# Miniprotein binders against b1l550: the designs that were tried, part 99

Target 1, 279 residues: b1l550
Amino acid sequence: MRLPEELLERARDIHSEAPSHRIKLDRVGSFGLKVPVEFKGFLLLAEADVWVSLPEGRRGVDLSRQVEAIYELSNPPKDPFSLCREAAISLLEKLNYADSSGVSIRFDAPLQDGESLKYYGVEISSIASDEIINKIRVEILGMTACPCTAELIRAYKSSEIAATHTQRSLGILEVSTKAEHPDPDKLASIIERAMSSPLRTYTKRPDEGGLVIRSLSNARLAEDVVREMIHLFLEEFGHLPEDTHILAAVRSMESVHMHDIYAERSFSLDEIRKEISSH
Below, E stands for the ipSAE of ESMFold2; O stands for the ipSAE of OpenDDE; V2 stands for 0.75 times the mean of E and O plus 0.25 times the DockQ between their complexes.

## First folded at step 11 (miniprotein)

Design ks17 (at its last look DockQ between E and O 0.89; V2 from the best seeds 0.00; counts 0 for: pae O 2.3 > 1.5)
Fold by ESMFold2, look of step 11:
Structure ks17 (fold): chain B 279 residues (1-279), chain A 83 residues (1-83)
Amino acid sequence: as target 1 above (279 residues)
Amino acid sequence: SWKKVRIEFTFDEENREEVLEFLKRLARELAEKYGLVVLVYTENGKIRIFVKGDPEAVDKFIEEVLKELEKRGVKYTVRVEEL
């Protein structure tokens, strides 16, 4: 049933009233929207959050206009970075009372793995106020091999046993910048190259053997994975603005323990360069 | 009670980054002065300024931005679109 339009003349506009408590809100929006995106030739179903600021003198936000802003831009499906940026700008344009807007888009990114596919997690954001700030978080699994246990086993009975515990480790890179979003495939590649070995969707026995040999030959502490991620990031993305912020982290699901270990470092490009140059 | 305008500038490629930083600073100053919301960004190699607020204040903002660009002797083309 659709109610008569003439009721709008009699009903109060609750949203435009002043609230009882005049408190500005930083983010008011619609979270968990499903939107189609086109990423590297794949059509994916992504999850999006949209929001705006709400000034202290306005009681409510026009939620339907927020949802409209992203859905009108999502058809036909387009790349998630364009969608994210354009929707953030559109929100600020459509909602007169807002002084900032934001959009987040999350999806699993396909990645070619030989004759097969694997995937990694991506979340991007664009925040529009007096300028645009772009954020990207990439998460991908790799394999780590413990160097401490490897050394103990090497020392045992003339080092004839090449063994250590290996486990899946989740690598994380998060970048906030005034520049365009870094390419997520490049961030995923940095994380994988920092690990002892990448994970594969499947392998034949000879390839599986090679993977194991690679991991043992490249044993790494979680701390050193994070350090290597930072090194590789600086090689690839050291050209970004000096105030770019990065978080590099690893969560290692240690195969011999009931718990995980975690290592992280956050920094700006300006900060890390000063630190490195002082050594 | 509201006016919304998009201003689009084309500048020489060599000076675009310097001009972008100048326009960001100028837009922030004028937005604070007149109680406006602004967004400065780039699109397809052009610099865009979105501004919204009181109609008289928006008009003064546009006027002052163009005046300051003229003072600097910066060559540009401009398109103004009311939204």
Scores: ipSAE 0.581, ipTM 0.872, lowest interface PAE 1.9, mean pLDDT 90
Fold by OpenDDE base, look of step 11:
Structure ks17 (fold): chain B 279 residues (1-279), chain A 83 residues (1-83)
Amino acid sequence: as target 1 above (279 residues)
Amino acid sequence: SWKKVRIEFTFDEENREEVLEFLKRLARELAEKYGLVVLVYTENGKIRIFVKGDPEAVDKFIEEVLKELEKRGVKYTVRVEEL
C-alpha cells in the first residue's frame, strides 16, 4: 500500500524539526546494506554502511536519500573503491545539512590459489568532510610456527628441522590516508609474506609437506610477524603521505593454548621513520 | 535555502598536486572564515570544489579562490555549476 502523496503536504517534516536536545551527532545512517560491486572480474555482494553528520538543530537524517545515493552509484556495479569515494561525496551533495559523511564497504576478496580460490577480508571506507580520508582494512589468515618450542625440541632431539606447534594466525593491515586506497592484494601479500607460510585452499601431499617444512624453517613469533609486516609495508608503501596512519596486527590462534596471542603497532609513516632512524 | 556549487578546475598536469594542496588549505581557511561546508577533491584528473552555505558567502568564497589562483599565476580553466 502506498499512501497518497497529498498527505505529505499535511504532515509535519519530523526530520527537519528542532530536536528536544540540541546536540550534534557524528554519524547517522543505514548500516548493513547489500550492494553489488565489481572486483577483479568478480561480481560480489558487499555489505555497506552509509552515514552523515547531523547538526544540533535538526532532529533526524533523511535516511531514504542516503540509501538512494549509494544504490544510484551501484548500478551498474563498479569497483568498491570508486563506489565508496563517490558515495561519500554524493551524500554531502544530497544532504545539505551534513558537514561530514562516510561510507564503508565490506566483502571477501577472491585470491587465486592454483586452480582454486582463497580469500581475504576487506573493509574499505571513505570519510568526507573538509577533506577525503580513505581507509582500507585487510585481514588474511596465514600459518605461524613457534620458534621457542622449535628451539626446545632441537635441543632435545638434535634434529635439523625441529618440530614445533603451528597455528592459524590472522594478520591485519589497516591504512588510513588522504591518498587513494592502497592495493588490497598488495596488502594481503605483505601479510602472507610476514607469516611463516600462507594457507592453501587445497594441497596435494607433496605440497602440504613442503608448506609445513617452509613454516618450520621460517618460525616466527607473533611479534616477529607484526615487525615483518611493518618492514614490508614500508618497502611497498613508503611513498604514501607522511600523515598516513597504519595499524599492523596479528592474532595468533595458538594451538597449545586456549587463548589467542595478539600483537599490534599503530603508527604514522612519519613516526615510524623517526623511530627506525634513531637506532 | 543554502546554495550548493561545484567548481571544477582543469590544470596542466605538471602543477596539479601542488595546486591541489594549495586549494585544500585555502578552502579550509575560507570555509572557516565564511562558515561554509567545503570539499576539495579530484575527479577524472580535474580538481573539484564542492561548496555549500549562505549564497553570499558562497559567492565570496568563489571570488576569493579565483583571486588567489590568479595571484599565483596558475593557468586554469574553470567551470562553476550550481547544484
Scores: ipSAE 0.138, ipTM 0.606, lowest interface PAE 2.3, mean pLDDT 90
ESMFold2 (binder alone), look of step 11: mean pLDDT 83; pTM 0.823

Design ks19 (at its last look DockQ between E and O 0.84; V2 from the best seeds 0.00; counts 0 for: pae O 2.0 > 1.5)
Fold by OpenDDE base, look of step 11:
Structure ks19 (fold): chain B 279 residues (1-279), chain A 83 residues (1-83)
Amino acid sequence: as target 1 above (279 residues)
Amino acid sequence: SWKKVRIEFTFDEENREEVLEFLKRLARELAEKYGLTVLVYKENGKIRIFVKGDPEAVDKFIEEVLKELEERGVKYTVRVEEL
């Protein structure tokens, strides 16, 4: 049932009214939208959040216009980076009272693993105000082997390759920059290379054995993983603006404990360069 | 009714970053002066300015931006599009 358009003339525009409390809101929008995106030749259904700021003198946001903005840009499906940035700008263009906007797009990115697929988690964001800030968060699982237990077992059995406990570890890189979004595949690769070994969707027996041996020969603490992630990030992305902000983190789902081990470092490129140069 | 304008600048590569920072600063100052919503961003190697507000204020904004660029001797091509 569509209400007669004539009713719109009689109805108060609730959204444009003055609020009872004149307070600016930072983010008002629609969360959990589903939008198609094209990524590396795959058509994916991504989750999207769209929002704008709301001035103190306006009661509400025109949410329908926000939804319209992102869907207009989503057909035909396009690259999620372009969609994110274009939608953030479009929101400001369409919602004239907003001084800032934001878009976040989340999906599982396919990654080729032999004849199969593995994946990593991606969240792409763009925030538009006086400038556009691009944010990307990549999460990928790897495997870590504990060097402490390996050393204990080596001492006990005098074996060249010491057995140790292994576990899944989630590596996280979050980058916020005024530059374009960093390549998520490169970020995922950095995380995997920082781990003791990558995970595989499928393994043949020789491959599985080799994967475990590699992990054992490259035993790393959670702290080691984070430091290695930072090191590799600086090598690959050291050209980004100095005010680029990075979060490097790992959550190790320890196989000998009931709890996880977590390590992180938050830094700007300027800050971390100064720190490293001081040693 | 509010006027919306997109200004697209094409600059030579050598001065693009400096010009971008200049335009960001200038746009902010002018936005405050004239009560405008202004966004300065880089897209496809071009610098774009989105400006929204009172039609007369928007026109003044455009005039001042172009004047400042000329005074600095910056070579550019410009496209102005009303949205």
Scores: ipSAE 0.214, ipTM 0.659, lowest interface PAE 2.0, mean pLDDT 90
Fold by ESMFold2, look of step 11:
Structure ks19 (fold): chain B 279 residues (1-279), chain A 83 residues (1-83)
Amino acid sequence: as target 1 above (279 residues)
Amino acid sequence: SWKKVRIEFTFDEENREEVLEFLKRLARELAEKYGLTVLVYKENGKIRIFVKGDPEAVDKFIEEVLKELEERGVKYTVRVEEL
């Protein structure tokens, strides 16, 4: 059912009115949109959020216009980083009353795993105000092996057995910067290299044995993983602007417990350089 | 009563990052002075400034940006597009 178009002349334009309470809002938009993206040769269906600021003197935002802005740019599908940045700029240009805009795009990224594929989580954002701030969050699973239990078992038989509990751990890197988004594959690689071993889509038995031996020879606490992620990040991305903000974290699904453990460090590049240089 | 303008500058590679930071600071100062919304960003090796607000204020913003840039003494070319 479609209502008669003539009603538009009789109805108030609610959005353009002044609100009862003159309070500005930071983010007003549409969340959970489905948008197609092209990422490294793959066509993916991503989830997007779009928003603008709303001044205290305007009751509502033109929601259809802001949704149209991202959809106009998403067909034909394009690189998600380009889509994210271009949509954020377009929103600020199109909605005169807004002094800032933002776009977030989330998808599962394919990653080569030998001759097969595996996937990791990516969320990117671009925020436009007086400049563009780009944010990327990458999440990937790896394997950790507990060094404490490994040492206890070693002491039990004087190195007769190399064993410990192992578990999946979720590694997280989140970067907010004025520069272009860091390459998500490089962030995923940093997380995996910080773990005791990567996870594989599949292995043949000899390769599985090697993977287990690697994990035992690289036993790491969740705290160790976070520190290693920071070290590797600085090696690869230490050239980013000094006010770049990073969060490095691990959520470990400890196989001998009913609960997870969590370790996290957030920092700016300026902050962490001063911390390291103080030694 | 809104005016929207996109200004695009081309600088040599040697000065681009330093000039970008200068233009960001200048645009923020002028936007506050005149009650404007601005966005400064890079695009294909060029620097863009988007500005919107009161037409007279936008015109003054553009004049002052060009004046300050000339006083800085770097070589540039510029394209101005009304939206």
Scores: ipSAE 0.572, ipTM 0.874, lowest interface PAE 1.9, mean pLDDT 90
ESMFold2 (binder alone), look of step 11: mean pLDDT 83; pTM 0.821

Design ks2 (at its last look DockQ between E and O 0.75; V2 from the best seeds 0.00; counts 0 for: total charge 0, pae O 2.2 > 1.5)
Fold by ESMFold2, look of step 11:
Formats: structure tokens, C-alpha cells, sequence
Structure ks2 (fold): chain B 279 residues (1-279), chain A 83 residues (1-83)
């Protein structure tokens, strides 16, 4: 059904009016859009949020124009980083009243895992105002093995029993920078290497045994997983601008407890380098 | 009463990073002075400045940016596109 165009002359343009309460809004937009992206040869259906700022003197945002902007750029599908950045710029260009714009894109990134696949979570953002600020969050599951229980069991039977509790742990790296988004595969690799062992889609028994032995040989406290993530991040990405901000975290789903444990550190590159240099 | 302009500069690659930081600072200062919205970014190795606002203020912004670049003595080409 399509209504007559002539009604536009009679109807109030509600969105262009001044609001009753003149309060600027930071983010007004459409959240949870489904957009196609191309990532490393895969066509994925990603989830996107788009928004702009809304000044105190404007009542509403042209929401259909926002949605149109990202969908125009998503066909044909392209890499999510280009889509994210280009859409943020396009929003600021198309919506005259906005002084900033933003786009977030979320997807599961495939990883080769032997003859199979596994995945990790990615959320990227680009925020345009006077310059572009890029943010990326990577989440990947790994295995952690408790060193405290391992040591206790070793002492119990003079090393005849090699055992400890192991569990899935969710590793998180979040980076906010003026540079281009860091490569998500490299962030995922940093998280996995900081864990006691990676997770596999499947293993045969000899390989499974090896994986478990590896985890016991790399038993780590959640706190030390976070520290190792930071160390590895600095080796790979220490070249980013000094005001780049990072969050490194682990949420461990402890197999012997009713609850999770959590460890986290946030820092900028300049502050962490000063901290390390003081020791 | 709105004007939207994209300014695209080509500089020698070795000068691009230095000039980019200069243009970011200049654009920020002029945007505050004239009540404009600006975005400075790089596209295909070229520096772009998007500016929008009052037409007369946008024209003054463009004039001042070009004048400051000429004072710097940096070799460049420029394309100005109204959106």
C-alpha cells in the first residue's frame, strides 16, 4: 500500500521541529540491522547498529535515511571494516544536523581448525566526528588449567597423578584507536596463545590426549592469562598511537565452582609502557 | 541554508602524515570558530576534509585552509566537490 504523495504538503514534519525539552542526544539510530559482509572469502550475515548525534534543536532523526545509507553500501557485500568506516562517513555526510555518527558491526569470524572450522566473536565500530575513531572487540574461547590444584595433586601422589580442573575461558581484547582496526585474527591468536590450550572443533583420541597434556603443561591463573594477553598485544601492536586504549579480560567458567571468575585490565599504550619501564 | 563540501588533497606520500595532523588541528580550530561540522580522513592515499554548515562559513573555511597550506609551502593538488 502506498499513500498519496500530496499528503506530505498537509502533514507536519514532526522530525524537523524543536523538541519540548531541548536536550542534545549522543546516539539516535537503528540497532540490530542485518547486513551481508564478505570476510576472508566467507559471506556472512552480520548485525549492525547505525546512529548519529541529534542536536538540542531537532526533535527527531531521519531513521529511514540512516538505514538506507548502510544498505546502499552493503550491496554487493564487502569486507566489514570498509563497510563500517564508509557507512559512518556516509551518515555524517547525509544527515545535515548531526555532528557525529557511528556504526557497529558484529559477526562470528570463521577460523580454520585442521580440516574443520571454529569461530570467534567480533564487534567493530567506527565513529566519525572531526576524525575517525575505530574500535574492535574480539572474544574467543580457550581452555585454562588451574595451577593451584595441579600442584596440590602433584604433592599428594609424588607426581604419579597429573591432574587439575580445566574449563572453558572467554578471552576478550578490546581496542580503541585512531588507526585502522587491528586484524581480528591477530587479536584472536593473542588470546588463544595466552590460554593454557586452544579449543578444537574435534580431535581423535591421540590428539585429544596431546591437547590435555598441553593444557596441564601451560597451567595458568586467569590473572596471568590477562597479563600474557597484554604482553603479546604490546609485541604485536605496540606501534599503534600512544593514546590507543585497550581492555584485556578473561571470564573463566570454573568447572569446579558454581560461579565464574573474572580478571580485567584497561590501559592506554602510553600508560602501560611507563608502568612496565618502572620495573 | 546548508552547504556540504568534500575537499580532496593529493600530497607527496612522504609529507602526508605530517600534513594530515596539521589539517586535523586546523580543521578543528576553524570548525569551532565558524560553527561547522568537519571530518578529516584519508581515502585511497589522499587526504579528505568533509565540511558542512552555513554556506558563507563553509566558503570561509575552504579559503582559510587553502591559505594556510600555501603558507606552509607544501606541493599539492586539490579537488573541491559540493555534495
Amino acid sequence: as target 1 above (279 residues)
Amino acid sequence: SWKKVRIEFTFDPEKREEVLEFLKRLARELAEKYGLTVLVYVENGKIRIFVKGDPEAVDKFIEEVLKELEKRGVKYTVRVEEL
Scores: ipSAE 0.614, ipTM 0.889, lowest interface PAE 1.8, mean pLDDT 91
Fold by OpenDDE base, look of step 11:
Structure ks2 (fold): chain B 279 residues (1-279), chain A 83 residues (1-83)
Amino acid sequence: as target 1 above (279 residues)
Amino acid sequence: SWKKVRIEFTFDPEKREEVLEFLKRLARELAEKYGLTVLVYVENGKIRIFVKGDPEAVDKFIEEVLKELEKRGVKYTVRVEEL
């Protein structure tokens, strides 16, 4: 049932009223929207959040306009980077009382693994105000082998390739920049290369054995992984603006402990360059 | 009420990047000066400026942007649309 439009003439616009408390809100919006996106030839159903700021003198946000903004841009489906940026801008254009807007889009990105697929997690964001800041977060699982246990076992059994415990580890790269969103596949590759070995969706026995041997021969602490991620990131993305902010992190789901090991470093490109040059 | 304007510039593709950086800087300076919300972005190969604020301030912004572009001697077409 649709209410008669004439009722709108008689009804108060609740959203435009002054609030009981004159307080600005940073983000007001719709979270958990589902939007189609095209990514690398795949049509994916992504989760999206859209929001704007709310001035102190306005009671509420016109949420319908926010939802309309992103869906208008989502048909036909387009790449999530363009969608994110364009939607953030559209929100500011449509909601004239907002001084800032934001869009976040989340999905699992397909990654080719032979004839099968693996995936990594992606969250793309754009925040628009007096400038546009683009953010991307990539999460991908890899495998780590512990070098400490390997050294202990080597000392005990005198083997060239020492056994050690291995575990899944989640690598995280988050990049915030005034430039365009960095390539998520490149970010995922950096994370995988920083691990002892990548994970595979499908392995034959010889391939599996080789994967494990590679991991054992490339044993890394969680700390090593993070440092390697940073190193590889600087090599690939050192051309980004100096004020680009990076979070590099790893969560190792340790196989010998009930808890995870976590390591991270947050930095700007200018900061980390100064740090490395000082040694 | 706030005035909202979209300015769309069409530049020679060879100069677009240089002009974009210039306009970003200029827009930021003017936004601060006049208390405006300004966005500079590229869409469909055109440079767009979204400007929002006091009507008089918006008009001054537009005037100054066009004046500075004229000083640079860059050929462009411009479309101004009130939103």
Scores: ipSAE 0.157, ipTM 0.624, lowest interface PAE 2.2, mean pLDDT 90
ESMFold2 (binder alone), look of step 11: mean pLDDT 85; pTM 0.840

Design ks20 (at its last look DockQ between E and O 0.90; V2 from the best seeds 0.00; counts 0 for: pae E 1.8 > 1.5)
Fold by ESMFold2, look of step 11:
Structure ks20 (fold): chain B 279 residues (1-279), chain A 83 residues (1-83)
Amino acid sequence: as target 1 above (279 residues)
Amino acid sequence: SWKKVRIEFTFDEENREEVLEFLKRLARELAEKYGLTVLVYRENGKIRIFVKGDPEAVDKFIEEVLKELEERGVKYTVRVEEL
C-alpha cells in the first residue's frame, strides 16, 4: 500500500528537528545490509553496515539516503574495497550534517586449496572524516600442535615418537591504516604460515600423513603463533605508515581442554620497531 | 545554507606523498578556522579535497589552499566541481 504523496507537504520532517537533548552521536546508520560484491573473480553476497555522525542539533539521520548511497554503487557488483571506500565518501557528500561517515563490509573469501576451495573471514571498513582510515580483519583456521606434550612423549620412551595433541586454531590479523587495505589473501597466508599446519578441504591418505607430520615437526605454543604472525607481517607489510595499528591473535580450540586458549598483541609499526631494535 | 565542492589536483609523481600530507594538514587548519567539514583523499593518481559548509567560507578555503600551493612552489593543475 502506498500512501498519498501530498501528505509529505503537511507532515513534520521529524529528522530535521532539534532533539530534546542536544547530544551528538558518533555512529547512526543501517546495519546488516545485503550487498553483492566481486572478489578476485567470485561473485559473493556480503553484509554491510553504513553510518554517519549526527550533530547535537539534528534529531535524526536520513536513513534511506544512507541505504541509497551504497546500493547505487553496488550495481553492477564491484570490488568490495572500492565499494567500501567509495560508499564512505558518498555518505559524507550526501548527508550535509555529518562530519564523518563509515562503511564496513563482511564476506567469506574463497581461497584455492589444491583442486578445491576453502574460505576465510574478511571484514573491511573505511572511515571518512578529514582523511580516510582503512581497516581490515582477516580470520582463518589452521592446525596447532602442542610442543609441551610432544617433548614429554619424546622423553618418556627416549624414542623419536612424534606425538602430541593437535587442534583447530583461529588466527586473526586486524590492520588499521591510512594506506590502502592490505591484500586479504596475503594476511590469510601469514596466519596459515604461522600455524603448525594449514587445514585442507580433503586429502588422500599419503597427503594426510604429510600434513600430520608437518604439524608435529612445527609444533608451536599459541604465544609463538602470535609472535610468528607478527614477524611475518613485518616482513610483508613493514612499509605501511608508521602509525598503522595491528592486532595479531589466536584462539585455540585445545583438544584436551573444555575451554579455548587465547593470545593477542596490539601494536603500531613505530612501537614494534623500537621494541625489536632494543634487543 | 550549504556549499559542497570537490577540488581535484594533478601533481608530478615525485611530489605526491609530500604534497598529500601538506594538504591534509592545511585542510585541517582551514576547516577548524572556518567551521568546515573536509576530506582529503587519493583518486585515480590524483589528490582530491572535498569541502562543505558556509558558501563564503568554502570559497575562502579554496582561495587559501591555492595560495599556499603557489607559495610552496608546487606545480599542479586543478579542477573545481560544485556538487
Scores: ipSAE 0.592, ipTM 0.881, lowest interface PAE 1.8, mean pLDDT 90
Fold by OpenDDE base, look of step 11:
Structure ks20 (fold): chain B 279 residues (1-279), chain A 83 residues (1-83)
Amino acid sequence: as target 1 above (279 residues)
Amino acid sequence: SWKKVRIEFTFDEENREEVLEFLKRLARELAEKYGLTVLVYRENGKIRIFVKGDPEAVDKFIEEVLKELEERGVKYTVRVEEL
């Protein structure tokens, strides 16, 4: 049942009314929208959040306009980076009382693994105000082998290849920049290369054995992984603006403990360059 | 009613970054001066400015931006679109 349009003329615009308390809100929007995106030849159903700021003199946001903004841009499906940025701008254009907007898009990115697929988690964001800030978070699982236990077992058995415990570790790179979103595949590659070995969706027995041996030969602490991630990031993305902010982190799901080991470093490119140059 | 305008600039590649930073700074100053919402961003190799506010203030903003670019001797093509 559609209400008669005549009723709209009689109804108060609740959203445009003055609020009971004149307080600005930073983010008001719709969270958990599903939008189609095209990524590397795949059509994916992504989750999206859209929001704008709300001035102190306005009671509510026109949420329908926010939803319209992103869906208009989602048909036909496009790359999630363009969608994110364009939608953030469109929100400010459509919602003229807002001084800032934001869009976040989340999906699992396919990554080719031989004849199969693996994946990594992606969250792409754009925030528009006086400028556009682009944010990307990449999460991918890898494998770590513990060097401490390896050293203990080496001392005990005098073997060339020391056995050690291995575990899944989640590597995280989050980048916030005024530049375009960094390539998520490159970020995922940095994380994988920083670990003892990558994970595989499928392995034949010889391949599995080789993967484990590689891990044992490249044993790394969680701290080593984070440092290696930072090092590799600087090599690949050192050209980004100096005010680019990075979070590098790893969560190791330790196989000998009931808890995880976590390590992180947050930094700007200018900060980390100064730190490295001082040593 | 608030006026919304999109300004699209085409600059020569050699000065694009310097001009972008200049426009960002100028736009911020003018936004504060006139009480406008302003966005400066790069899209498809062009620099775009979105400006929203009082119609007279928006017009003044556009005039001042163009004047400042001319004073700097920057060569550009401009398209102004009311939204």
Scores: ipSAE 0.327, ipTM 0.731, lowest interface PAE 1.6, mean pLDDT 90
ESMFold2 (binder alone), look of step 11: mean pLDDT 83; pTM 0.821

Design ks21 (at its last look DockQ between E and O 0.24; V2 from the best seeds 0.00; counts 0 for: pae E 1.8 > 1.5)
Fold by ESMFold2, look of step 11:
Structure ks21 (fold): chain B 279 residues (1-279), chain A 83 residues (1-83)
Amino acid sequence: as target 1 above (279 residues)
Amino acid sequence: SWKKVRIEFTFDEENREEVLEFLKRLARELAEKYGLTVLVYTDNGKIRIFVKGDPEAVDKFIEEVLKELEKRGVKYTVRVEEL
């Protein structure tokens, strides 16, 4: 049923009223939208959040304009980075009262794995105020092998046993920058290379043995995985603006414990360079 | 009432990042002065400024941005689109 259009002239515009409590809101929007994106030849169904700032003098946000803005740009499907940036700009243009806008887009990114595929998690955002700030978070699983247990077993009665506990570890890189979003595949590669070995969708027995041996010979503490991620990030992305902010972290699902281990470091590029140059 | 304008600059010089940083600082300063909302961004190697607010304030913003670019001797072409 469609109500008569004439009601618009008789009904109050609730959204444009002043609120009872004049308090500015930082993010008001529509969260959990499903939008199509095209990423590296794949058509994916991504999840998106859109928002604007709301000044203290305005009661509500025009929801339909927000949703319209991103859906207009998502048909036909396009690159998620372009969609994210363009939608953030469109929100600021369409919603007169907003002094900032933001869009986030989340999807599982496909990654070639031999003749098969694996995936990693991506969340991007663009926040438009007086400039655009781009953020990307990449999460990918790898394998870690504990060096502490490996050393203890090596020392045990001059044992021939080469063993330690191995586990899946989730590596995280989050980058906030005024430059374009870093390539998520490069971020995922940095995380995987910092681990004891990558995970595979499948392997045949000889290859599986090789992966396990590699992980044992490349055993790393969670702390050192984070340090290696930072080292590799600086090699690849040290050219980004000096005020680029990074978070590097690992959550290790330790196979011998009922709980996880977590390590992280956040920094700006100028901050970490000063730290390294002092040693 | 509101005025919304998109200003697009094409620069001939290779050091566009310095001009971009200058425009960001200038736009931020003028937006504060005149009570405007601004966004400075790039699009295919061009620099865009979106500005919205009071019509007279928007007009002053545009005039001052162009004046400061001329004062610095920056070579550019410009397109102004009212939204």
Scores: ipSAE 0.592, ipTM 0.877, lowest interface PAE 1.8, mean pLDDT 90
Fold by OpenDDE base, look of step 11:
Structure ks21 (fold): chain B 279 residues (1-279), chain A 83 residues (1-83)
Amino acid sequence: as target 1 above (279 residues)
Amino acid sequence: SWKKVRIEFTFDEENREEVLEFLKRLARELAEKYGLTVLVYTDNGKIRIFVKGDPEAVDKFIEEVLKELEKRGVKYTVRVEEL
C-alpha cells in the first residue's frame, strides 16, 4: 500500500527539524546494502555501506536518498572503484547539508589459481569532503614457516631442509590516498610474495610437496612478512603521494599455539622513506 | 526547474592550494549573492565546484567564476557538465 502523496503536504518533515540536542554526527547512513559490481569480468554481489555527516541543526538524514544514490549508479553494474568514488560524490551533492560523505564496498575478489579460483578479501572506500580520499584494504591468506623452530631442528638433526611448523597467515594491506585506488591484485601479490609461500585451492601431490619445500626454504617470522610487505609495497607503489597512509599487517594462526601472532606497521610514505634513509 | 552543474578545473600543481582557497571564497560569495547551493572540493588533484539553483543564476555564477580566474591569470582547463 502506498500512502497518498497529499499526506506529505500535511506532515511535518521530521528530518529537517531541529534536534533536541544540537550535536553533529560524523556518520549516518545505511549499512549492509547489497549491490552488484563488475570486477575482472565477474559479476559479484558486494556489500555496501553509505553514509553522510549530519549537522547539529538537523534532526535526521534522508536515508532514502542515500540508498537511491548508490543504486542509480549500480545499474548497469560497474567496477567497484568507480562506483565507490562516484557514489561518495553523489551523496555529497544530493545531501548538500552534509559536509562529508562516505561509501564502503566489500567483496571477495576472485584470483585465478590454475584452472581453479582462490580469492582475497577487498574493502574499497571513498570519503568525500573538502577532499576525496580513497581507501582500499586487501586481505589474503598465505603460509608461513617458522625459522626459529627450523634452526632448532637443523641443529638437532643436521638436515639441509629442516622441518618446522607451518601455519596459515592472513596478510593485510590498507592504503589511504588522495590518488586513485591502488590495484588490488598488485596488493594481493605483494602480500603473497611476502609470505613463505602462497596458498593453493588445488594441488597435485608433486605440487603440494613443492609448495611445502618452498615454504621451508623461505621461513619467515611474522615480523619478516610485514617488513617484506612494506619493502615490496615501496617498490611497486612508491609513486603514490607522500601523504599516502599505509597499514601493513599479518596475523599468523600459529599451529603450535592456541593464540595468533600479530604484527603491524602504520606509516605514511614520507615517514617510512625518512626512516629507511636514516640507516 | 533547478539547474545542476559540475565544474571541474585542472590546475598546475604549483598553484593548486592557493587557487582552491580562492575558489572556495569566491564560490561562497557568489552563492550568497545569487541564492545558490555550492560545494567546492578536490578530487585527485582537480578542483570541482557543484552548483545548484535557478538556471540563470547558475549561468551567471559560472561566468563570474571564469572571469575572476582569468583576471588572476591562472592557467587552467575546465570541464562543465550539466547534471
Scores: ipSAE 0.353, ipTM 0.773, lowest interface PAE 1.2, mean pLDDT 91
ESMFold2 (binder alone), look of step 11: mean pLDDT 83; pTM 0.819

